# VHH binders against Putative inactive neutral ceramidase B (ASAH2B): the designs that were tried, part 13

Target 1, 165 residues: Putative inactive neutral ceramidase B (ASAH2B), of Homo sapiens (Human) (p0c7u1)
Amino acid sequence: MRQHRQFMDRTHYLLTFSSSETLLRLLLRIVDRAPKGRTFGDVLQPAKPEYRVGEVAEVIFVGANPKNSVQNQTHQTFLTVEKYEATSTSWQIVCNDASWETRFYWHKGLLGLSNATVEWHIPDTAQPGIYRIRYFGHNRKQDILKPAVILSFEGTSPAFEVVTI
Below, E stands for the ipSAE of ESMFold2; O stands for the ipSAE of OpenDDE; V2 stands for 0.75 times the mean of E and O plus 0.25 times the DockQ between their complexes.

## First folded at step 10 (VHH; framework vhh_8k46_1)

Design t4 (from r5 with S104D; at its last look DockQ between E and O 0.80; V2 from the best seeds 0.00; counts 0 for: pae E 5.9 > 2)
Fold by OpenDDE, look of step 10:
Parts: C-alpha cells; sequence; structure tokens
Structure t4 (fold): chain B 165 residues (1-165), chain A 121 residues (1-121)
C-alpha cells in the first residue's frame, strides 16, 4: 500500500519573506505545483477499504486550480464515482461532479500547492460492490522562457467496497 | 511462487452438482478479487463468476445465475464455485484467476491451471 500524506498547511502563520521568496510566491501563485516526488492527480489520502451505505467516502488528491479546467475543458467533470462491473471487467460511472451525492473541494496551499478532496455521500440505494473515485483537473505549468501551458491530468483512487450491512 | 490450484472437476450427469475449489499461494489472497472462467472446446474463454476480496460482492454470468455460487475462505486462501443444476453446456475447463482490483482493474494477474468439468448423460 502506498503511503499517503497530506501536505496542506491549514495553519496561518505570519511569516517574513525575503525578496526572492516574495517573487517566488508571486510566480507560484500562477503556477500549480505538486509536492516533491508527487504529480498532479496522485492520491494523498485514499478512501477506506470499506464503507457502508449512508457513509461518506473521501479521497484527497494532489490538486490544481479548478479555474484551469474552466478555461480548458478537456474533461467534462472534475470527478467520477465508478463501480466495477466484473462481467465486463470495466468501470461504470455512477456519479460525477453534477451528482447530488458528490462533493468537490479545492484547498489552496502555499506556493502553488493544492489539494482536491472528493466526497461521495453513499446513498442508501447504492448497490453493494467495488467502487473508485477519479479526479480530473488541469495544472498550469510555467517553464523558463516559455509561455505558460495548461496540462490535463487525472487521478484514480484505490478501489473500495460498499456494503449494505 | 504464485500458484492457483483448481480442483473438484469431474464427470456429472445433467442436473448434478460439483464444487470447485481453487487454492491460492504465493500472494496476499485477501487483497485480490477472485474469478472463475471456463473454456469449452472450440470456444473462447468466458467469464463465469467473480467475488470481491472480502466476499461482500459477487457477480455471475447470466448463463449460470441461480445455479452457481461463488464463495471464498480467506483463512484457507481458497475460492469456491458451487455448481448446481449442471447442464451439458456447462462442460468446459474451469479456471480460477486472481485480480488486483485495488490498484489494477480489468486484468487478472494470476491464473490457475484448469479443472475439467464434463456434464453428460
Amino acid sequence: as target 1 above (165 residues)
Amino acid sequence: AVQLQASGGGFVQPGGSLRLSCAASGFTFSSYAMGWFRQAPGKEREFVSWISWRGGSTYYADSVKGRFTISRDNSKNTVYLQMNSLRAEDTATYYCAAEDLYYDSGKYDYWGQGTQVTVSS
């Protein structure tokens, strides 16, 4: 199992920054960043292995500014909840970001870092089975002496089981 | 070494029953979903049944629904297929397979050797 750590700092500190840090901060306000050793869409916090109907499944991803997706709609949705169909060995979308059962939260961090949290409020009517949550986003990349580009990315949670009892 | 050893096949008359077993070793059994497949002569391998890693969810091919029951015992690293009301069309070599559904999907990582089931009068 992969080790997952949240990198978001929710604590507000009064910090003094050097001029270079200030400049970096300014630049990084525009540019999305992933934590060291991570990439956009990586899972920072997986769902629990098992949920009961009525519970809330939550996955946290390495995120990027949602506004990038608004400008570049490569993906039609920020998230999907998918159910595994063993007969076809495929994943079927059961919810997206327009579903009442889902919530999408973007948490802005420092220096271009951010998390995307996807919640699935598992309805009582949910069928038992294996599910997963996917996240779709766009990150703004700035290379030296190059114009900024918007890149699409996706994340997929490890699978989890939903049970009725 | 990873092993999936299927057993329990044999000859039965139509309407009879068999119970297949697949014993797993060499991997964390409880972390894998398990499936049964079958292949009849001259036909493609087809899905028969599937069970989640904890047994909370099961799937069946339409052709076997109501007749076959998949189960597993993680303490024994074994998956079972109870086959009732067997028909001639159930004649095939049956295979068990393990799927890492936690990270991978649509792929079975491990396959066992087949066990022959023959339903004939």
Scores: ipSAE 0.792, ipTM 0.909, lowest interface PAE 0.6, mean pLDDT 90
Fold by ESMFold2, look of step 10:
Parts: C-alpha cells; structure tokens; sequence
Structure t4 (fold): chain B 165 residues (1-165), chain A 121 residues (1-121)
C-alpha cells in the first residue's frame, strides 16, 4: 500500500497529559471515529466527472483501521471498480483490491479519525462507460462499559465517465 | 417544474428515417443520463437507447443497433434519437427519461409524455 495526500496528517499522537487522561485518550485512539455529520464510508472527495484511459481515478472515503477487516479472519474484498450496464440497469465488477490496477491507502488521523483513499489506474484497454468505486470496511466501536464490537460498512463513489480519447 | 417534451414523431414508410428530440427543463440536464424507451399497444415498455450525462458512452437494444443513434446537446438541454431504416416493428410511442446515476442508478426519475412513431407500407 502507498501513503497518499489526505485531508488529515498521516499520523497524529496524543498530547502529554496526566495518567488518567492519557489512559482515556489511548482508549479513544484504539477505536474508530467518523467526523461530525459523517458516517463511515461517506465520500470525502469524489472522483472527477470524467477520465481518459491511462489516467488515475481517485476517491477518498471516511475510513477505519484496516486491521479490523483482518481481525474478522474472513477474506473480503475492500474495494471494487464497477461498470454500469444500461441495458440491464446493473453494475458489473471489473476489478477489485486484488487487481494490479487498484491502490488502497489508509491515512490515520487524530483520535480515531482516518481516511481511505482508493485509486484506479485506468488501463488503456478499459471500455468507455460509466464507472464507480466502492469501499468495504469495518469499524471498531467501544462503549465505555461494554466490549468493543466490529461493524461492517460500505461506501459508494459518485459515478464518473471513462472515455478513450 | 420538471418537464421532458418529446417530439419529432410521425408516419413514415418502411426504410424511412425520423429524428426524435426531447427538450428538458426544470432540472440540471447535464447531470443526468438520458434514455429512450418505446411502448406498442398491448406490449410492455422496452428499452431502446441510453446516453451518458456527458455523451461519451451509449447503449442500444439489440433490435435497434446499427439503425438508431442517440445523441445529446447539453447547451440546448436536448437529447435526440436518429432512427434510420425504420421497420413496421418500430411502431410505438417513444418516451425519453432522465436517470440520476449518482446513488439511484437503474431508476428513471423523470419521464416525458411520448411521441408517436408509425411505420407502415
């Protein structure tokens, strides 16, 4: 995975505090948070409305620690690129996180905030059409007096168009 | 109020041509994909053609490929269907429709009133 430019810094550490404050802040650092007015998987930065083959489509989502998906011990794709088929009004997966054309970057922010950046390096052979990028993640939630839970979420980018010229 | 006004229908002989137009108002036309559908009496409405919101991609039903061409002019808020080599089976009311692909793909939000196309010897 590669580090990419984000809305937030890659790493943010807690300030020095008393032991009680430090312990509380470490607990908040372990769990995932979404920004005010947002939920996990929300699109923070959409793709451009149009790309040519050979360009890179980029979407930034409200993210969560990717270790939460590994902890589930289930092989799950965490991104897909989908093409719209208008005759059947359906989306078809054309590649996923295992494909050479995709990149995934996770950027840790302050106190459980994070971004997930998805890139699709559009191959020269891509068919013209309408595409979207989806992100599948898991967030860790901790209530003060309960065990932590892992919750799944997904995000879907605005559609964008790929052209060959 | 949203309005899609289809026009350009009429009577033609087999092998003839017509150009349909659909003028849009009341919404941001350039942010919608556009479709043409048709319905003959006693039959279900069927997909004819589709064009992306910027016009770079098109789809056609197999029955019309090579004969029909969809296009759009976002400066005039209008989508077109050029119909060539018309056949009796193309006789139907033709409807234009607008689709928001952002989160609501496969659902057409707005429909025109339709324009009649009649192909007869």
Amino acid sequence: as target 1 above (165 residues)
Amino acid sequence: AVQLQASGGGFVQPGGSLRLSCAASGFTFSSYAMGWFRQAPGKEREFVSWISWRGGSTYYADSVKGRFTISRDNSKNTVYLQMNSLRAEDTATYYCAAEDLYYDSGKYDYWGQGTQVTVSS
Scores: ipSAE 0.090, ipTM 0.561, lowest interface PAE 5.9, mean pLDDT 82
ESMFold2 (binder alone), look of step 10: mean pLDDT 82; pTM 0.816

Design t5 (from r5 with Y59W; at its last look DockQ between E and O 0.76; V2 from the best seeds 0.00; counts 0 for: pae E 3.5 > 2)
Fold by OpenDDE, look of step 10:
Structure t5 (fold): chain B 165 residues (1-165), chain A 121 residues (1-121)
Amino acid sequence: as target 1 above (165 residues)
Amino acid sequence: AVQLQASGGGFVQPGGSLRLSCAASGFTFSSYAMGWFRQAPGKEREFVSWISWRGGSTWYADSVKGRFTISRDNSKNTVYLQMNSLRAEDTATYYCAAEDLYYSSGKYDYWGQGTQVTVSS
């Protein structure tokens, strides 16, 4: 189900660190981090307010190493595309990470930082309406003198509209 | 203060038409989807129609589909419900409601006062 996911590791320049920084870096290579003031699942780049069918909706989330989710499958999918149903005031899943219309990219940053990019290639057959993209992940947390733990998190994009014309 | 003021209700004969209006104030109207609901005596409030924040998407209850048309004018902060071919079963108090779908929790944040629609011979 998750075979079409693409993981993009970015090679970064090595910087010189103090001994403390080296140790921190070592720890942070294992531990996922969110940017300052952010948390996992936060939206870094929302989708556009409106898309036409045939276009690609994209959302970027504060991510975590997808390998964490392999070990701890709290979530069945890395992502969902959901359509709002006004009659029931509920969101209905129309796509997940197994769908042909979706792409999941994990971009590894420095010191445990990473982004998750979700693309929804809006099919021509998509029904007009209000949609949103959700991201499901797991972050590895390491507290001092405690064993590492894997925590689940969720992100939800702002809603956007899909139109046919 | 947030206000949703519905108007346009009244008495009509079967087959007649009415146009409801709901004027909004106190919030960013264009950021909200708008819905119409109705409640008949002794019945539960039911969904009638819905329109997205820009009007690009609409929904209708099966009972009103083809007869009712929802629209909005964001420059006037108003949502409308054109009701044609009215039936006795359309008799109800109609309510306008606003929901924030940007981070929707699946509920309407604001509700207006009802306007009475009575369809009778």
Scores: ipSAE 0.751, ipTM 0.893, lowest interface PAE 0.7, mean pLDDT 90
Fold by ESMFold2, look of step 10:
Structure t5 (fold): chain B 165 residues (1-165), chain A 121 residues (1-121)
Amino acid sequence: as target 1 above (165 residues)
Amino acid sequence: AVQLQASGGGFVQPGGSLRLSCAASGFTFSSYAMGWFRQAPGKEREFVSWISWRGGSTWYADSVKGRFTISRDNSKNTVYLQMNSLRAEDTATYYCAAEDLYYSSGKYDYWGQGTQVTVSS
């Protein structure tokens, strides 16, 4: 704490504080970091290999502050659930973060670390098939005394199977 | 080494049936989706059918839907194609293939040598 006296009449003083730790904590709150050996969008916890309809598929990714996507003036989705189409060997979007059956949770850690958890509450009407979950985010990088940079990233879960009976 | 051995082809009259088998070895069969493809002389290889890792999901080309049935027995490391109501247009070499979708490759990693199916009077 820093106190600073500007005038001494009858020992009246202006009380000022210096809080370098508070400023450092604020700076670390606006930047994102990935754990050592990882990058943004890496899968920390894959889905189980198989689910029945009505179950919840969950994937955890190395995350970044979701406000970075808003500040980047993007309206792109945070997540998709995609189903494999074998005839075209391609993936088709089944739902996204605007869908009632998905949940997105951001879990802030210390010093710019965070996780993004994506849940898909598999509807009873889901078609059996092979699915994956993708996460789309933006990380903020700002070195001291340098301009901030917003970088896009994506993560893709290993695929899993949904069965009905 | 990885091996996909397709068998069960032969000559059949129109309207007849055949059952193809594809025996797999050298990889963890239950971790792979399986496909059947066919190629007639002078034509491109085309998709016929596909089955998921555990068999909970299947796909068929429109030309065979309702006539062909794909199945698998993971305890025998084998995928099958039951072909009913065969037509002359089904004449081709039939290939089985294995696909690992875990890392979203989008391609078949292993292919069998094929088995010939000939449909004629």
Scores: ipSAE 0.304, ipTM 0.698, lowest interface PAE 3.5, mean pLDDT 83
ESMFold2 (binder alone), look of step 10: mean pLDDT 82; pTM 0.821

## First folded at step 12 (VHH; framework vhh_8k46_1)

Design u1 (from r5 with S57D; at its last look DockQ between E and O 0.75; V2 from the best seeds 0.00; counts 0 for: pae E 7.3 > 2)
Fold by ESMFold2, look of step 12:
Structure u1 (fold): chain B 165 residues (1-165), chain A 121 residues (1-121)
Amino acid sequence: as target 1 above (165 residues)
Amino acid sequence: AVQLQASGGGFVQPGGSLRLSCAASGFTFSSYAMGWFRQAPGKEREFVSWISWRGGDTYYADSVKGRFTISRDNSKNTVYLQMNSLRAEDTATYYCAAEDLYYSSGKYDYWGQGTQVTVSS
């Protein structure tokens, strides 16, 4: 597993452009953008392979403004924590963004870039097993001379194991 | 090549015990969850037991709970199934399988050839 941390450069510039160029660049700042070579929901930092109960599992995703999900009003869930059930070879949701043990942080970057950080504060009562974290978002896309659209996306972390050992 | 070599099967009387082993090679065993399945002639393959890649979590089919115990030794690349209180209905070919849950969609990537367990009076 390779961890990659994307940092946006916080360089401030004095911009002296024509009004058309300035308006175009300002318009693009109100939309969501993914980093070069990435798409929304991509995992930027996976969880560690293993945690004990009481630790905090953290995943960082390529994110989008969470207000886009409120504006869409179709699905309000931003994240799930899921446990693998081997008998059915399926994943079961054990908590979501409404759960007291999860945290969701949106980290706004430059020019429409952002990260979504999901934390799961693993309760002492968590069952041992294999878990994953999923992120659900909506990005605002506006191409030049087109109306803005809201698009749904999702990301899924690599799995990790919660142990008592 | 990837291999899962199941062994330890045989003939046993009802109420007896048997220990199956499944030796793995050709992949990183400690990063895979392991399962045991069984299939009797004319029946669908059924889930028996499962163990996470570090052994922290286990699951059993209802029909074997309390009688079978799955375990693993990652230093020997081997998963085990201890079968106690065997019954005639436990007669089947037992298969071990490996599942990569790190990237998984819930499917087993590798299967062993199986070992025969026959429980008869």
Scores: ipSAE 0.026, ipTM 0.490, lowest interface PAE 7.3, mean pLDDT 81
Fold by OpenDDE, look of step 12:
Structure u1 (fold): chain B 165 residues (1-165), chain A 121 residues (1-121)
Amino acid sequence: as target 1 above (165 residues)
Amino acid sequence: AVQLQASGGGFVQPGGSLRLSCAASGFTFSSYAMGWFRQAPGKEREFVSWISWRGGDTYYADSVKGRFTISRDNSKNTVYLQMNSLRAEDTATYYCAAEDLYYSSGKYDYWGQGTQVTVSS
């Protein structure tokens, strides 16, 4: 069974939609969209290159509706915080969306656009090192006269360093 | 042009010490993690030590742990390897390398020329 922490749905609706946008929303089921030239999981705002323990690392990704992930178990978490281990040249998961140190916010935009914000509240006990944040989601694709499909995607932030005070 | 110039190698007796230096130029040194590797004749190149961008995190091969210390001075674009209690099995050509972890991992983009370390009685 998938273990997920509750995510905060920070849906921002325009109080007034253009007639065209309203009509389009009525005519078309809102599917997930990425901004032009972008794809799901793309980083819109990277973390700072350096953080101290006690600070909050934040990354914003091109997102998709988190509800899509309920229907697909490709990913077991919405996010991971990973630390680089040089000996194995691998990234080790130190936190996921069930961790108390992480936050996941989904911000719904217009016409299927959305952002996913991942926060890592770096604990005072965090080990110094190079870290990254990953985002795991599912986007709903609907082609004309075809059944909707749920596609998985992943995003990976540029790395950042955590230093001790 | 990117350059990594290792120095400090030489001949030492078992139990002796050496300090290797690797001077970097041609790239943003502070944006790269740095590693030391070594290769003995007839053997594959092996990981020795690693240091993060700011030097807050270090890794060592088990074979050198407690004997070697990696450090860096970003103001001098230099990474160091202090080698103490040297053993015959430490004999190898030592290489420094730069790793870009910002977007990738597991690959060292730049390699220096080797410096020979020979531990023999």
Scores: ipSAE 0.874, ipTM 0.947, lowest interface PAE 0.5, mean pLDDT 91
ESMFold2 (binder alone), look of step 12: mean pLDDT 81; pTM 0.814

Design u2 (from r5 with S104N; at its last look DockQ between E and O 0.79; V2 from the best seeds 0.00; counts 0 for: pae E 4.6 > 2)
Fold by OpenDDE, look of step 12:
Structure u2 (fold): chain B 165 residues (1-165), chain A 121 residues (1-121)
Amino acid sequence: as target 1 above (165 residues)
Amino acid sequence: AVQLQASGGGFVQPGGSLRLSCAASGFTFSSYAMGWFRQAPGKEREFVSWISWRGGSTYYADSVKGRFTISRDNSKNTVYLQMNSLRAEDTATYYCAAEDLYYNSGKYDYWGQGTQVTVSS
């Protein structure tokens, strides 16, 4: 069974929609949409290049409705924090969405647009090194007269360094 | 043009010490992690040591741990490898390389020319 921490839906329902947008939403089943020129998992806001322990690293991704991931088990977590290991030239997972140190926020936008914000509250015990944040999601695609499909996607932040105080 | 120039190699007796330097130019040095590699005749190139772009993290091959120390001076665009307690098996051509972990993890974008280290009695 997939283990996920509770995510926060920061949808602003009081957003004013144009009459046309409202009508469109009524006529069309809202599917996930990426901004023009972007794709799901793209980084909209990278982390800072450097953090100290005790600080909060934040990355914002082009997101999709987290509910889609409940229906698909391609990914077992919404996020990972990974540390680079130079000896093996590999990334090792140090946190996921079940970790106390991480937060996942989904911000619903207009007409299927949404952002996913991942926070890593860097613990004082974090080891110095190079880290990255990854986002794992699923987007709902609906073509005319076709069944909806759920597609998986991944996002990876640029790397950042964690240093001790 | 991008350049990585390694120097400091030479002949030493077992137990001796050498300090390698790698001077970088043509790219933003502080944006790259740096690695040292070595290749002995008839063998594949192997990882020796690694340092993050800000010098906060270092890694070493097991074979050199406790004997080698990697450091860098970003103001001089130079990475160093202090090699102590050298052994015959440390004989190789040593190479420095630059890695862009910010965007291209696991890939070294730039490689320098090698400097020969020979440890022999």
Scores: ipSAE 0.785, ipTM 0.905, lowest interface PAE 0.6, mean pLDDT 90
Fold by ESMFold2, look of step 12:
Structure u2 (fold): chain B 165 residues (1-165), chain A 121 residues (1-121)
Amino acid sequence: as target 1 above (165 residues)
Amino acid sequence: AVQLQASGGGFVQPGGSLRLSCAASGFTFSSYAMGWFRQAPGKEREFVSWISWRGGSTYYADSVKGRFTISRDNSKNTVYLQMNSLRAEDTATYYCAAEDLYYNSGKYDYWGQGTQVTVSS
């Protein structure tokens, strides 16, 4: 898809039949938007500080249309659940969006706003430890008189603890 | 000012025990995970043990597992390391460190001055 050519064609049309409202409508062409003071991938609702095995951890992020990731022709993971390894000060991926215990929900709002909700249904066999949830997305940005671009972003939840009974 | 004051080190025979304490001030102790590290002369600082901010999760280096126990008392702003069955290779300066894992994982923000542990016949 040739976003630059398409946008240029619309600009030519508007100059031929221009009015203030027509030009303004072209200027308001926004496909993904973050709330004021926020950016894509920001955490809107963190997980609780602690969960037991069998509970559901939930994080809500500033999101973008998941079609952008598919249209970008990437097979990147939408989400990961990671466990902290204190001996090496590193994070180990435990599962991702292909795992049966995770859920991803996209909630479209008005005027390009949206949220991504990630759930981790903590299996009874999960090891106790410190975990986090990460979200990987793509937002579509199209400024007036410019071709659309797809931009990558990441969100990382605050850590939370999984404990046994 | 942030302070982590480690104490309880000393001279001990092999097979003996010591309990290290690390008293914290100048930050919200209960919001930090705590670690113990050690460094022998001429060697790199190495991980010993770690405890989560609520104390529900702990980690130990393989070299100390089963002999050392980390604990914390958030009402006293103090983390402890109970060291049993001490060996000559446990001789080192022991440091406590604080980590804000909530947003800043993998980095220890604050370090104590250390306390010397010497294990010798």
Scores: ipSAE 0.207, ipTM 0.628, lowest interface PAE 4.6, mean pLDDT 82
ESMFold2 (binder alone), look of step 12: mean pLDDT 82; pTM 0.822

Design u3 (from r5 with S105T; at its last look DockQ between E and O 0.84; V2 from the best seeds 0.00; counts 0 for: pae E 3.4 > 2)
Fold by OpenDDE, look of step 12:
Order: sequence, then C-alpha cells, then structure tokens
Structure u3 (fold): chain B 165 residues (1-165), chain A 121 residues (1-121)
Amino acid sequence: as target 1 above (165 residues)
Amino acid sequence: AVQLQASGGGFVQPGGSLRLSCAASGFTFSSYAMGWFRQAPGKEREFVSWISWRGGSTYYADSVKGRFTISRDNSKNTVYLQMNSLRAEDTATYYCAAEDLYYSTGKYDYWGQGTQVTVSS
C-alpha cells in the first residue's frame, strides 16, 4: 500500500487576478505547467552544499499537483533522502515521505504553476556523508480534444554534505 | 587539459609502507570526490578508497580497512593514499579517479595513469 504523509497545501491565491487570467481559468481546466524552459522535477532552489546535524536541508522543485499522484502509483513516495555509498557506488534511501524527519510542501502558483518544497530535518544521529533529496510527482497533461493523461516525473537535488558538530 | 598523475608506487616487502600521491590539474579539484582503484594482472579493476570533495567522508574496501588511509589537500590539488602493512595481494597498478558527485552520474569523470605497487619478499 502506498504510504503518504500529510502534505501541506500552501496555496496562495492572488486576490487580484487579471481579467485575462480569470477568464483563462474559467475557460481552461487548469493543468499542471512548468515554467518556461523548465520541466517538472527541475530544481529551483538547491540545498546548501553543507549542513550540520540538527539543521534543515531544503530543496525546491518544479512541482505538480500532489493529487495526481493519488491516482497513479508509479511512485510510492513523494520524496526520498538518499545517502551515497562510495563502496557500492550507489545511493541508499534513508528517509521517505513517511519519515518524521521530512516535510513536503506544495505551493500552488498561477495558471498551473506550482512548487514542491522538500525539507529534511537532519537528525542529530545522522551519519556524516553525502546526501541528496529526490522528488517524485505526477503532472496532469491535457491536450485539446484528448483525454487528460497523468505523467510521472522525478527530480533530484545536487548532492550536499552532512557533517557532525 | 585534465590530468591526474599518480606517483609513489614501488617495490616493498610484506609489512612495508608506501604513500601514493595523485596530482590533479585542469579541473576544479575541490568540486570532485576522489577515488583510488587498483588492478592486478588478470583481474578486474577494483575499488580501494574514496574521499569526498571536502574530505569529510571517506570509504575503504574491506580488504584495505585499517591499513590504508585516504586524504586530500585541496590547496595542492592532491589526493593521497597511505598504505601500511602491505601484503602480497596488494600488488597492483593503482589508479586515482575524480568523481563529480554534485551531479552524480554514477561514473568517474577523470582517470589517471597508474602507478605500480609490488609487494614481494
């Protein structure tokens, strides 16, 4: 079964929508949209290069409506925190969206734009090493005269180091 | 041009010590994790040791743990491998490699020429 932690929908509606934007919203079912030149899962704000245990690592991704993921089980979690294992040259999952140490925030923008913020509250017991944050989502695509489709996407932050105090 | 030049290899008796150096040039050394590998004749190249870009994290193959120590000096663009208590099975050509872990692609971007280490009585 897909386990999901509660995510916070921080939808900030501008009360002063232009008439054109309002009309477009009325005429067009709002689908997920990425900023120009970007795609879903792109990193908008990377984590800092280094954190100490006890700090909060944060990454912001180009997001899509989390509700899309409820209808599609391609991904079992919205996020992972992964630690690099040099011996095996692989990334190992240490946290997901069910972990107490993580937070997922979805910020709805205008006309289908949205951001996904992932926080990792680095526990004092975290092992020093190289980490990354990944985001897993689904975007709704609607072409004219075609049924809406749900597409999966992934985002991966640049790596960052965690050090002890 | 990117260069990784390994040195410090040689002949030693079992129980002896060597210190390998790998001098890097042509890229931002401090942005890369560094690894040491070795290849014995007729065998595949194997992982020996790894150090993060800031030196805060290190890894070792089980076969060398407690005997080898990896370190780096970013001011000198050099990574080191201190090898103590050398064994015959440590005989190999040793290679240093640079890994862009910031955007990890699962591969090492740059490889140096090897330096031969021979442990024999």
Scores: ipSAE 0.741, ipTM 0.889, lowest interface PAE 0.6, mean pLDDT 90
Fold by ESMFold2, look of step 12:
Order: C-alpha cells, then sequence, then structure tokens
Structure u3 (fold): chain B 165 residues (1-165), chain A 121 residues (1-121)
C-alpha cells in the first residue's frame, strides 16, 4: 500500500498503465484539490500586521490552476489590493494583477494541490491606511464519468496597516 | 465581557472645546480600529471619526474635519476625540465603537453607551 505512494512519486518515468489506473491518474492530475480541512482561497500565510512604504506584503492562499480562470473570463483578474474607506465602511480597489507593483505566483503541488502567492510591492506613494489582499480563482472539479465543472472561489487576507516613512 | 465606556461630555459654549475618552476592556484593544459616531435627537447616527489599530491613519466626516482630532493610547486601552471650535450642530450623544476588519461584514463589533455633548449659548 505504501509502495503505491512511491509509485506515484515516479509517475513521470512510467509509461505503462492499465485502463483503470490510467483513469485514476488522469483524474488526480486534471482536477484541483484543497488540503483536507481547507477550502480553495483559504489563507495559508497571512501578511504581517504592518508594513512601511517600500516593503513587500505577501500572502499565500490555497490555490487552483490559473488556466481555469483564463479560460472562463474576458477580463482576467487573479488579485486585488484594497484600501479600507472608514467613512463608508467599504473597501476600494487600489490595484490588481495588471498593476506594476503586484506579483502572482502559482506553485503546483502533487495530485491537484497548489498554492497561490500574492505579493504587493508597496509603492513609495502609497497612502497610510488599512489594506487587504484578495485572490480570485477557479477550480476544476470532475466526478468520475461526469463532465468537468469550473467553479469560482475567492480568498481574503487579514487586513494589515501601511505606514509612511 | 466587552465594555466601551465613553466619558468627557458636557455643556459648552459655541467655540469651546471638549475631550471625549473611551476606555475599552474585554478584548485585545490594539487589534481593533476605533470609531466615533454621534446621534442628535430625531436624526440617524452618523460617522464622526475613525483611527486605525496602530493609529497610523485617520478619517473624519467633512463636517468635523479640521476641528476634531481622534487619537488612541494602546497602553491605556483608550481612544480619544478632541473637539475644538464646537458649534450648536455638534450637539449629540457621542458613541465609540470597535471594528475587527479581518472577517468584517462592514459593521462595528462593539459599541459604547455614549456620552452627551451639548453646545449652547
Amino acid sequence: as target 1 above (165 residues)
Amino acid sequence: AVQLQASGGGFVQPGGSLRLSCAASGFTFSSYAMGWFRQAPGKEREFVSWISWRGGSTYYADSVKGRFTISRDNSKNTVYLQMNSLRAEDTATYYCAAEDLYYSTGKYDYWGQGTQVTVSS
């Protein structure tokens, strides 16, 4: 039984499969999975509670293959950086994944697991305030012998404060 | 139990000053943003001022900007509102409130019981 875990570690070197084993491997490879006890978009690593202008805020989320998002919308967005507006108790988008100061990295794991890392390189001109980072993704779900379904999800980081120099 | 106790209200002439205090207990004060609101008789409660949990950023309603100053002292679990150049229209009950933004639905989690400010000749 534990030998099958070793077999899985070496799947890129094996070319002979039975039809049942091939189907299982294909299903495990083409679907997105979240770790047990987690859902897509859950925060794995929050930002620090405070940053100065010029520092890099980083959040890590339970992710899914970004190809699913590209295939399912006209305007792709994977992330937003939002600033709190206390007068209206609302969040305003200050930049997104098209902005020069953001980075998005997808880290593929085993058997459909993955992480999404979002960085915000805080510009010198950022106003002091309370900010958060959000991640928008799509996971591919396929039950055996059923058509694939693409489902949207989102994650939201704990808020953090940006202060000026 | 969570408590927000506002104090420092009173009667004052137009053009005068008051300093409100709001003492907090029962929660981690330094993890919360703090706000001041006011409600005059027959009016809806309105936003006055807000301060971030470390005090690095503040907001003010247009009607009080330049006259009121919010501050906080996390070592004393207290938020303050310094009110200068008071006007008759500032007459209201003033409430402090605490907000945790991580899972916020845009609502303050805790509210004080208020302190009365009356500005009259």
Scores: ipSAE 0.334, ipTM 0.730, lowest interface PAE 3.4, mean pLDDT 83
ESMFold2 (binder alone), look of step 12: mean pLDDT 81; pTM 0.814

Design u4 (from r5 with S105Y; at its last look DockQ between E and O 0.77; V2 from the best seeds 0.00; counts 0 for: pae E 6.5 > 2)
Fold by OpenDDE, look of step 12:
Structure u4 (fold): chain B 165 residues (1-165), chain A 121 residues (1-121)
Amino acid sequence: as target 1 above (165 residues)
Amino acid sequence: AVQLQASGGGFVQPGGSLRLSCAASGFTFSSYAMGWFRQAPGKEREFVSWISWRGGSTYYADSVKGRFTISRDNSKNTVYLQMNSLRAEDTATYYCAAEDLYYSYGKYDYWGQGTQVTVSS
């Protein structure tokens, strides 16, 4: 089975559901939703363009319930930190969700909306370079009178630079 | 208009040195990584060297490691390639290119005109 690092559901917002929202929730099985005009994996908050070693890079994505990923092994991790290698013009994974340097937070919103926050605590030993953060998730889609479908998605942050002190 | 103008090429004997410059205009230079490429007659264009947008990281092709040095001056919108210990096989037209890694993730958006480097005894 896929091993995942513990994720934290930091739903600190008082979910004051209006009566209408409660009714809608009752009537509609809560499916994952993306904000209007957005899709799952979209970046809501990019990382800063530059970080120093020892700092924390953070990216917020349009998320979906992490539990969906437990049932689907399309992705082996919720996140990756990747470093650009110019010689091969490729991105190399330097961290994943099992790394001590990373954090994954899922924030549940209203009516199926949610955010995924990825943190990379940049180690002092990190090599200077260009990095990016990726998010891998699964969203639950359910149409009326149809079985629920779990769809995979991925998000990629804009790149950022890590510099030494 | 976007422009990348490479200069500094010429004729040198084996073991000689040249310094290439690529002057950029028409875009935010500091937002782009810069690369040098070269193309010899009858051969495909090949990667030579790369530098991040802030100069914190550099890469070199194995064939030029230890001999070439890439640098940049963002205040002058210029990227440089110092070429030492030149060899006959370094003979090629050299091109500079700008890469937007922030958004495009690995493609070069802009290419300059080439400058000819000829290494011959």
Scores: ipSAE 0.766, ipTM 0.897, lowest interface PAE 0.6, mean pLDDT 90
Fold by ESMFold2, look of step 12:
Structure u4 (fold): chain B 165 residues (1-165), chain A 121 residues (1-121)
Amino acid sequence: as target 1 above (165 residues)
Amino acid sequence: AVQLQASGGGFVQPGGSLRLSCAASGFTFSSYAMGWFRQAPGKEREFVSWISWRGGSTYYADSVKGRFTISRDNSKNTVYLQMNSLRAEDTATYYCAAEDLYYSYGKYDYWGQGTQVTVSS
């Protein structure tokens, strides 16, 4: 793995005194950050507009460390797959992260950045319709000399259509 | 300017048929789901039918299932409602509406002016 001193073009601010370097590395490790111009839960890669049953829908979100959701100790789900119900103009949860057809992956990046990838392996029995994928997370925020706080956030994918073969 | 122009209404006897059309302009029709609604005088607007933006999925109110068929032709920017076995209680102004489900949460962004359907013996 590349160490922080090996990444001069990405971590030039880490070439300083050891105690200052240690503090900077600690601060960068204990907070979640969103990329500039983005917020937690923003969609980085939308699903395709259309899928056949049997295909895999994939969405990538601006993420945060999933341990933050465990620490919150409330009723937790990381994701839902929802189907549009036109008769009631509402979204119905079809499955969640406990379902065998979903996958959740967390991809840790540099400097507190991370991505959450959600896959839905569309079963052959899926009803045709309009679907979306939602992601539910918690980010750790640390102000200087203040207790850390855990904040909830959510992201919602653009909708996509599922058709039968 | 966005326009949804519904047409094809008229007078028909019970048991008869009509085909409604809704022509769209001023937006990307193929990226919108389409709905038909109806409103009789003194009543709330009621959902009738819905079709996904590629036509792969349709929904119907229970009162019209088996009698009405929604379809669309994205090359003509038009959604249709074939109405068969019409009944007096189908008498209403019929509206088409467009919904952007890419970011939608059950909202219709655009509405047509409507076309009158009158079913009377």
Scores: ipSAE 0.054, ipTM 0.512, lowest interface PAE 6.5, mean pLDDT 82
ESMFold2 (binder alone), look of step 12: mean pLDDT 82; pTM 0.821

